VH-VL binders against q9nrl2r1430to1533. Designs and how they scored, part 17

Target 1, 104 residues: q9nrl2r1430to1533
Amino acid sequence: GGVHELSAFEQLVVELVRHDDSWPFLKLVSKIQVPDYYDIIKKPIALNIIREKVNKCEYKLASEFIDDIELMFSNCFEYNPRNTSEAKAGTRLQAFFHIQAQKL

## First folded at step 13 (VH-VL)

Design v38
Fold by OpenDDE, look of step 13:
Structure v38 (fold): chain C 104 residues (1-104), chain A 121 residues (1-121), chain B 107 residues (1-107)
Amino acid sequence: as target 1 above (104 residues)
Amino acid sequence: QVQLQESGPGLVKPSQTLSLTCTVSGGSIDSGYSWHWIRQHPGKGLEWIGSIYYSGRTDYNPSLKSLVTISADTSKNQFSLKLSSVTAADTAVYYCARGPYTSDHYYMDVWGQGTTVTVSS
Amino acid sequence: DIQMTQSPSSVSASVGDRVTITCKASQSISSYVAWYQQKPGKAPEPLIYAASYLYSGVPSRFSGSGSGTDFTLTISSLQPEDFATYYCQQANSFPLTFGQGTKLEIK
């Protein structure tokens, strides 16, 4: 394959991953570490999964991409109380995402 | 692109229950957003009624809490509003809306077109 | 409840004019303010979130500013399609509350 410029989705995922507040979102929550997570969160998702979907060109519309990112955040806020480090990181990262998403 | 559409009776008698449904298309209510009901009395401003979230948790305007119930039906991709014991003061255009799911702050970034509900004998 | 006092209630202006609408919160709400535009017989449409960020598709002539208790919506050069009613909304705490609205009319 040849070298090509990253798509807007790819670029945004890279920016999200590199963000200081991305640590709760980089990969799926471990069922071992958080035994009840998947009893509460029915549609788990993480940045590595979203990145893979982008790489596979599974997003045909920006709205689809945005929906998955929003799902990722909603899962965080659904499971984590607002005063947790995860929720606080999520709040900051979501704010960043909302700004960047307006450019899509 | 997500779209919201309100539906329900446009006329309700006093003391009865107002029932409205918001049908969501182009997206799932079983996803990472918050869902809201807002109303606007004729010639007046906007009043937040309540919200429902991914978990099914609800928040209500305290001024209406005792009379309001918001629920969701994921199988139909709808969420609903029930307002009991209505009076003329409940005559308004009712909007459903969507916003981001946040820790505790909410904006409405997508609105339905609104549906008029008149409370009259 | 947090009160949002919007001013003016109405304003007449001409195409090309600079228009400023203000919203004052009864307590500090950080930057958690949204602005909406509503035309007669239509639903409100979002313009700005988090006090100063424009939604996609909103013309750049619209801008928002402020933090704490005082917020402004500015239209740098009024266009014919901008004549409408505008509302601010605080998103800081429940119950969510709106300003009473500003009707922008053609002079």
Scores: ipSAE 0.836, ipTM 0.934, lowest interface PAE 0.6, mean pLDDT 95
Fold by ESMFold2, look of step 14:
Structure v38 (fold): chain C 104 residues (1-104), chain A 121 residues (1-121), chain B 107 residues (1-107)
Amino acid sequence: as target 1 above (104 residues)
Amino acid sequence: QVQLQESGPGLVKPSQTLSLTCTVSGGSIDSGYSWHWIRQHPGKGLEWIGSIYYSGRTDYNPSLKSLVTISADTSKNQFSLKLSSVTAADTAVYYCARGPYTSDHYYMDVWGQGTTVTVSS
Amino acid sequence: DIQMTQSPSSVSASVGDRVTITCKASQSISSYVAWYQQKPGKAPEPLIYAASYLYSGVPSRFSGSGSGTDFTLTISSLQPEDFATYYCQQANSFPLTFGQGTKLEIK
């Protein structure tokens, strides 16, 4: 959308990347190290991909941007058991995201 | 932005199956969200019926579990409720809703307008 | 199942009044509570999630607080559009459950 909206997307992505719990989400899961991941997760996405989409102005609506961020968390919860470090990090980062998204 | 709309018959006879459909617009049902059915009985509070997730997994209220099925049709951008063997106790306004998919907590951030279903001979 | 008990069942108040509605859970639910506003003939609308966070577009006169078992929704200065029924919902575990509602009426 508008110039202010695109700046807000970049600001939010930067805050997510800077968060201590971003480590499971920075880049796509390695198919070599986790071969079954892509059998289970059909729409993989990560913060570096989302950031690149922001930089290329690929989000036309705030809802499209929000949906990609939520998909990132949902993939984490779908693949990882709830007691894992990945799922716990996802829960904390998602809560942070919901607070930051109020600014949109 | 995202909008949900319930549809289905408003009158259902006892012992029949109630079938409702929620149509999602302004977004995709296969986005990483949870999709819910909730009902509200006349003069009473709200009751969660069940949920379906973007992955196709479901959870149901134990009080209804043997009677309820929730399914999704991503090609139509819809999810549906079937409730078998209905009685007058199933007369209610039925809502569909959306919320974030989470590991341990669930809120409904978008609601449909609701559809009234009466179970009557 | 976690029961959510709201108090009072109804409140009669005037525009400009401060109103507090309480919700008590039958067991600890941390801060996993949502609040909804429902006007007659309309669907519930989300107000608050996680006990205290307002959804986008919700007026700042609404606030929520609490953790564990005791939660409150406060409207600091009632407006005419605030006369409605309010529901709390625990989001902690299935089955998701709602309070019985509090009807806020004009005095």
Scores: ipSAE 0.389, ipTM 0.856, lowest interface PAE 2.8, mean pLDDT 91

Design v50
Fold by OpenDDE, look of step 14:
Structure v50 (fold): chain C 104 residues (1-104), chain A 121 residues (1-121), chain B 107 residues (1-107)
Amino acid sequence: as target 1 above (104 residues)
Amino acid sequence: QVQLQESGPGLVKPSQTLSLTCTVSGGSIDSGYYWHWIRQHPGKGLEWIGSIYYSGRTDYNPSLKSLVTISADTSKNQFSLKLSSVTAADTAVYYCARGPYTADHYYMDVWGQGTTVTVSS
Amino acid sequence: DIQMTQSPSSVSASVGDRVTITCKASQSISRYVAWYQQKPGKAPEPLIYSASYLYSGVPSRFSGSGSGTDFTLTISSLQPEDFATYYCQQANSFPLTFGQGTKLEIK
């Protein structure tokens, strides 16, 4: 992708990654640790993948970037019950994202 | 920016099936959102009809569940509403809307312009 | 079902006035309330989510508060473009339900 100035997408990804509740989303779920995950989630995604797409300038519109982030959260809520630590972390991180995304 | 547009017949006869389509532009329906149908009878408030999730799962208003079917077509970036056995009570402006997929709360962030459907003989 | 009761059903006010609309839920819904503005012949537009967060582009004169069962939408200084019908919505659980609406008219 080459070196370029920090974009709004890059900055937001950095903020999401640094957030205390980012731990469920940093990388793809392990098939070994969660054997049934990919039977349920058909479009897996994570912050490291989104960051890579940003670095490769694959997002031409803010809506495309936002869609991937929302997919990331929806996958979490689809698989994890509400009372899980993953879902709780996701809820807080998504709330943070929704505020930040309005600036895009 | 994402936009939603309702389309379908503005006039439906009683006992027939109301069929509407919501076309999404500027974003994909296959992208981790809720997709909602809401209606508003003339001079009245808003009534939630049902929703379809990005995964294809649906949730319906219990008062309408037996009569409502919501589906999605990712290839056309559309989702649809079918309401069977309509009566005059189903005369309303019908809106489609989008909202984020969350763990426990459901908002409508983007709305279509709405389409008027009149049920009359 | 969770019932949302708005008060008042209608209100007349003048430009510059402070206006308050309330919404009461039939059971606790935490902070999962949205507010919408609807002008005649137009679709509802979102104002507030999670009881107190403004959507982008919404003027700061709008504010929301409350938790549990009692919620409030406040317009600190009414502007001409604010005359419309406002709806609250509980976002806590299905079926999603709206208040009956509050029509804000010019005095």
Scores: ipSAE 0.448, ipTM 0.865, lowest interface PAE 1.3, mean pLDDT 94
Fold by ESMFold2, look of step 14:
Structure v50 (fold): chain C 104 residues (1-104), chain A 121 residues (1-121), chain B 107 residues (1-107)
Amino acid sequence: as target 1 above (104 residues)
Amino acid sequence: QVQLQESGPGLVKPSQTLSLTCTVSGGSIDSGYYWHWIRQHPGKGLEWIGSIYYSGRTDYNPSLKSLVTISADTSKNQFSLKLSSVTAADTAVYYCARGPYTADHYYMDVWGQGTTVTVSS
Amino acid sequence: DIQMTQSPSSVSASVGDRVTITCKASQSISRYVAWYQQKPGKAPEPLIYSASYLYSGVPSRFSGSGSGTDFTLTISSLQPEDFATYYCQQANSFPLTFGQGTKLEIK
């Protein structure tokens, strides 16, 4: 919504991108590298897309922003088995996000 | 802000199927959350019934697994509970709830207000 | 199934008192415990997640601690609105299970 909320969304996205465990989430998964991904994941999303939505002021409510980030994590856990590097990175980044999101 | 609202009959006869619906507003069920049903028996504690993710993945309490079905209707932004062959033991306040879909830490961050269901002849 | 055992079952206390409530898991659940507050006729409300993190809007007089099997909820300097029933929940694995509750009453 307002200018202060959009600044908070941008700050949170920057913190997520800077986190060491952001690597699976920076850009959409490549169909060439992961051929079956888009057969399984119906609503793909990544940090670069979320950041662009912040830049375009597309989030009217903090809950909309939070929901896109949660979708990003749930895609990771739905596609990747629990013991993979991607799922472990997702678990750590999501925990970090849950702490930071309390500031919204 | 997201809100959850339970609806359904307050009185159900023994051996019938209990059907409840949770309507989600201020957010989408077609999202990165796990959607739960919990009940609270008169004068007793809380019992988790089961959960659904919008892709169709469900998890049920083993004590109820053969009797319970949880489903989602993303076009109506609703998820539902069916509990078959009810008895007086199924008399409770029924809650729907939400939490982030996670790997291993299932917290419930939003609850509905609850709906009372009585099973009586 | 992971059993959650709360103690005490009830506490009688005065405004301004400090109260501790404990919750024991039947096996290790790391830090994956949540705490809820329930007032009569109302739904449970989330209080704490991951043993020690307060949800937004929860007063700082609430705190949580623990890891493994032993967890504590502490309420410092009780306020009139804190008299309620408190539940712990193990969040580690399905089936999700709750403690039996601790009723906090005015002396």
Scores: ipSAE 0.445, ipTM 0.868, lowest interface PAE 2.7, mean pLDDT 91

Design v55
Fold by OpenDDE, look of step 13:
Structure v55 (fold): chain C 104 residues (1-104), chain A 121 residues (1-121), chain B 107 residues (1-107)
Amino acid sequence: as target 1 above (104 residues)
Amino acid sequence: QVQLQESGPGLVKPSQTLSLTCTVSGGSIDAGYSWHWIRQHPGKGLEWIGSIYYSGRTDYNPSLKSLVTISADTSKNQFSLKLSSVTAADTAVYYCARGPYTSDHYYMDVWGQGTTVTVSS
Amino acid sequence: DIQMTQSPSSVSASVGDRVTITCKASQSISSYVAWYQQKPGKAPEPLIYSASYLYSGVPSRFSGSGSGTDFTLTISSLQPEDFATYYCQQANSFPLTFGQGTKLEIK
């Protein structure tokens, strides 16, 4: 295969992953570590899953991509109280995402 | 893209319950975001009524809390507003809206077209 | 509740004019302010979030600024389609509250 430029979605995912506040979102929450997580969060998602969807060209519209990212944040805020490190990181990362998403 | 559409009776008698539904298309209410009801009395500004979130948790305007119920039906991709014991003061255009799910602050980035509700005998 | 005092209530201006609308919060709300545009018979449309960030599709002639208690919406060069009512909204605390609106009319 040839080398080609990353899509806007790919680029944004890379930026999100590299962000200092991405650590709560890099992969799915462990059921072992958080036994009740999946009782509360019905549509789990993480950046590694979104990245894979991007790589597989599953997003046909920017809105679909944005929806998954927003779902990821929604899950974080739904499960984590606002004063937790996860929620604080999520707040900052979401703000960053909202700015970048305007360019899509 | 997501679209919101309000529906319900345009005329309600005093002391009855106002019931409206917001139908969401182009997106799922069960996939995050926050969902809001806002109203606008004729010739007046905007008043936030309440919100419902991912879990089904709700927040209400304290001025209306005792009279307001917001619920969601994920199977129909709708969320609803009930306002009991209405008076003429409840005559307004009612909007449903969507915003991002955040830790503690909310904007409305997508609005329905609004539906007029008149309270009259 | 946090009150949002918007000024002026109405303003007359001409195409090409610079227009500034102010919103003052009754207490500090950081940068959690949104601005909306509403035309007669239509729903409000979002312009700005977090005090200074434009939504996609909003013309660059619109800008927002401020933090704490004082916020401004500026239209650098008024266009015919900009005549409408504008609202600020604080997003910092419940209940969410709006300014009373500024009606921008053609002179």
Scores: ipSAE 0.815, ipTM 0.930, lowest interface PAE 0.6, mean pLDDT 95
Fold by ESMFold2, look of step 14:
Structure v55 (fold): chain C 104 residues (1-104), chain A 121 residues (1-121), chain B 107 residues (1-107)
Amino acid sequence: as target 1 above (104 residues)
Amino acid sequence: QVQLQESGPGLVKPSQTLSLTCTVSGGSIDAGYSWHWIRQHPGKGLEWIGSIYYSGRTDYNPSLKSLVTISADTSKNQFSLKLSSVTAADTAVYYCARGPYTSDHYYMDVWGQGTTVTVSS
Amino acid sequence: DIQMTQSPSSVSASVGDRVTITCKASQSISSYVAWYQQKPGKAPEPLIYSASYLYSGVPSRFSGSGSGTDFTLTISSLQPEDFATYYCQQANSFPLTFGQGTKLEIK
C-alpha cells in the first residue's frame, strides 16, 4: 500500500482492458443472456467492477487486487469448456496479466 | 502475503490413513486459485499428489487415485489430504502449494514449509 | 505420463561461473515448464514459469529458455547463495511431473 501502488493497479487494469482478448471480461455476464451462469459462479466479477474498486481505493494490498483478477479468470475457466473462444481468450489474457503483475 | 502451513502427524503406522491439513493465511481458499499437494521422497524427487480448485473440483495423480482424497473446508480456510493404506513407500516430506487456476497449464507460485511424515512400525 | 529428464545430476562450480542445467520432456510440452530452487531443509521456491519468465524477486542472473522438449536453466554468474538443488516441472498436462533434480555445489 500507497498512492503509487494504486496508480499501478489502474495502469494494469487499463492494459487488460486494451488487450484484444478482454472481450469476455469487460462487464458481468448477463443472467438474461446466460441464465445458468449464476447457478455455477458464486462470486462473479469483471474488469469494470475491478476498475471501480481501484477508483474507490478499495484495494489496500496488491494481493487483494491480484486475487480479484485471478478470480475473474478462474470463473471463466470454471464456466467455459477448455476449447471455447472464451476460455482461450482467458488463457491468453491471464498469461499477459502474469507478466504485467510482476510490476507490482 | 499468502502463507501456507502444513499440519499433521509426523509418524503414521503402516496400513493406517495419513491425514494432513494445509492452513491458508493472508488469503482465501475461495480466491480463485488451484491448491496442490506434492511430496518429496527421501533423497529423491518431487511427486505431485493431486489438486483441489476454488470450486471444489479435484484432480489426482492416477498412480495414487484410489488411495487419495483431497478436500477443502472453506469455513476454516483449509484444504486436506487423506492417503489410505500407507506403507513405508509413503515416507516423504509433504508440501501444500498454490498456483493460478488455468485450463491448460499449472505452476506453483507459493509453497508451504513442508511436513515430514514417516511410516514406520 | 510425461517424463522429465534433467542433466547433469550434479555439478560443482566456482563463484562467477556460468552454469547450465537442461531438462528434456518425453513429449512436446510447448513452453509449459517451470523451474524451482530448493535449498537444504527448505521448500522448493519458484524461479521460472512458462520456460523463460522470472518470478518477481528472482535475480536477473537466472534465465530460462526452450520449447517443445528441450529446456535450459542458466545462471550467468554463480553466487554463493545459488548452491541448491534445481528441479524442472512440466505444467502441460496431468499428472504434473518433475525432473529428478540437479544438485549444484559451489567450491
Scores: ipSAE 0.466, ipTM 0.874, lowest interface PAE 2.3, mean pLDDT 91

Design v57
Fold by ESMFold2, look of step 13:
Structure v57 (fold): chain C 104 residues (1-104), chain A 121 residues (1-121), chain B 107 residues (1-107)
Amino acid sequence: as target 1 above (104 residues)
Amino acid sequence: QVQLQESGPGLVKPSQTLSLTCTVSGGSIDYGYSWHWIRQHPGKGLEWIGSIYYSGRTDYNPSLKSLVTISADTSKNQFSLKLSSVTAADTAVYYCARGPYTSDHYYMDVWGQGTTVTVSS
Amino acid sequence: DIQMTQSPSSVSASVGDRVTITCKASQSISSYVAWYQQKPGKAPEPLIYSASYLYSGVPSRFSGSGSGTDFTLTISSLQPEDFATYYCQQANSFPLTFGQGTKLEIK
């Protein structure tokens, strides 16, 4: 909702994209490169899609925005074993997100 | 704001199956969160029973694993606990809770109100 | 299983006092500790996650610290609404485990 919330969502997404650990989350996982991904992950989401939803004012509540960001991390942890570089990057970026989300 | 509410019988006979349901409002259980059952025995601390994730995967306390089943019904926005072969030792206040899903750490950021279950003949 | 040993079991204190509650893990859990406040007849309420981060709406008189095995919760100036039981929880691995609780009572 409102102008202040949309600006806050945009600012948070930008900070996530700029974080060093954003690399697994920038765009949807390629089905060609990772053929089994979409067998396991039913609700794929990525930062570029979330950013587009912010730009199109699709989030009416802060909780809807937070839910999509959390879904993005949860997909990473569901698909990737905990010792992978993807899961470790996800852990660090999620921790950063939880700190930044206090401002919403 | 996300709200959780436990429901089920307050009295269960020994050897029966305890069934509890947690109804989630103000949010969806099929978005990337973890969902937990915790109980608190009279005058004692808290005990984690188990968790179900948005994907449907579960983890159970090993001390209860053969006796516990946690399931979800996304169409009703609910998740449920079944505990078989109950005894008086299962008398407790039962809570449902939510937390972020992660690979290696689990906190409960929203709790239900709790429901008291007494096991007696 | 990771055991969380919480001390003291109870503490009697006055409004305005500084109170420290400790929690020791049986093995290293990095910073993966949460603290909860529970008032009689109520569900636990989250206070702190990841050893030191306050949830939104938690008064700044609450603070947490520690890493590895030794963790503390501090209330810098006790208020009437702070008389409750406090629990630590390790969030590092399953089974999730809680300390036995510290009952904070008015003196």
Scores: ipSAE 0.451, ipTM 0.861, lowest interface PAE 2.4, mean pLDDT 91
Fold by OpenDDE, look of step 13:
Structure v57 (fold): chain C 104 residues (1-104), chain A 121 residues (1-121), chain B 107 residues (1-107)
Amino acid sequence: as target 1 above (104 residues)
Amino acid sequence: QVQLQESGPGLVKPSQTLSLTCTVSGGSIDYGYSWHWIRQHPGKGLEWIGSIYYSGRTDYNPSLKSLVTISADTSKNQFSLKLSSVTAADTAVYYCARGPYTSDHYYMDVWGQGTTVTVSS
Amino acid sequence: DIQMTQSPSSVSASVGDRVTITCKASQSISSYVAWYQQKPGKAPEPLIYSASYLYSGVPSRFSGSGSGTDFTLTISSLQPEDFATYYCQQANSFPLTFGQGTKLEIK
């Protein structure tokens, strides 16, 4: 394929992935490492999944894209207590996202 | 884009239970986010009543906790407020709202238009 | 509970004026403050979150600042559509609490 400008969604996903606090969100939580995760979180999602959806042009509205990102954060805060590294990273990343999302 | 709409009886008798429903469109209540009830007494400020999260967990204002129940019906994409043993002091405009799910910081970024509830004999 | 003391309760101003509204928290709440605008008969509309960040669509004449206990909402040049009641809200701790409001009236 040819070189083309990234969509706003693509660009934001790239920025989220590159963020220092993205590590809890890069891929789905491992059931092996966290055996009870999927007993608690019923709609798992991660940045790699969101990126795939962006690449497949599955988001027709910015709100749909934002909803998936917010679900990702919601899952993090639902499962992880506020004093965990995951929650702290999520808090910072979410703050970053909220700022960037204003541009969508 | 999400929209919220409050519904319920506009008149409630003292000692009865106030019941309101917030219908959400353009988004799913079990798809993340936090969902809130706020009220405003006539000519007064805003009072947070309680919140429900997409997991079903709830938080209530301690001043109202014993009288308040917030629930969600995902099949209808609604969440509801019940306030028991109402008095004239419960006369207010009631708003439902949405905000992001966070560790412990909650803002309301989308509001319903509000519904007026009058408590009177 | 964290009390949010908002001042002034009311203010009269003219178009073009610089207007400042203050909110003081009874204890430190970091930067977790939101500001809302409410017009008569309407629901509150969000203006600012996290003390200083504007929601999309909010005019740049609005700004927020502060951390800890003292917070400020500023309108640099008042426009006719800005006459309304403004509320601060602390988002730091439950129960969530609001300031008592500031009614901005036309002089």
Scores: ipSAE 0.886, ipTM 0.947, lowest interface PAE 0.5, mean pLDDT 96

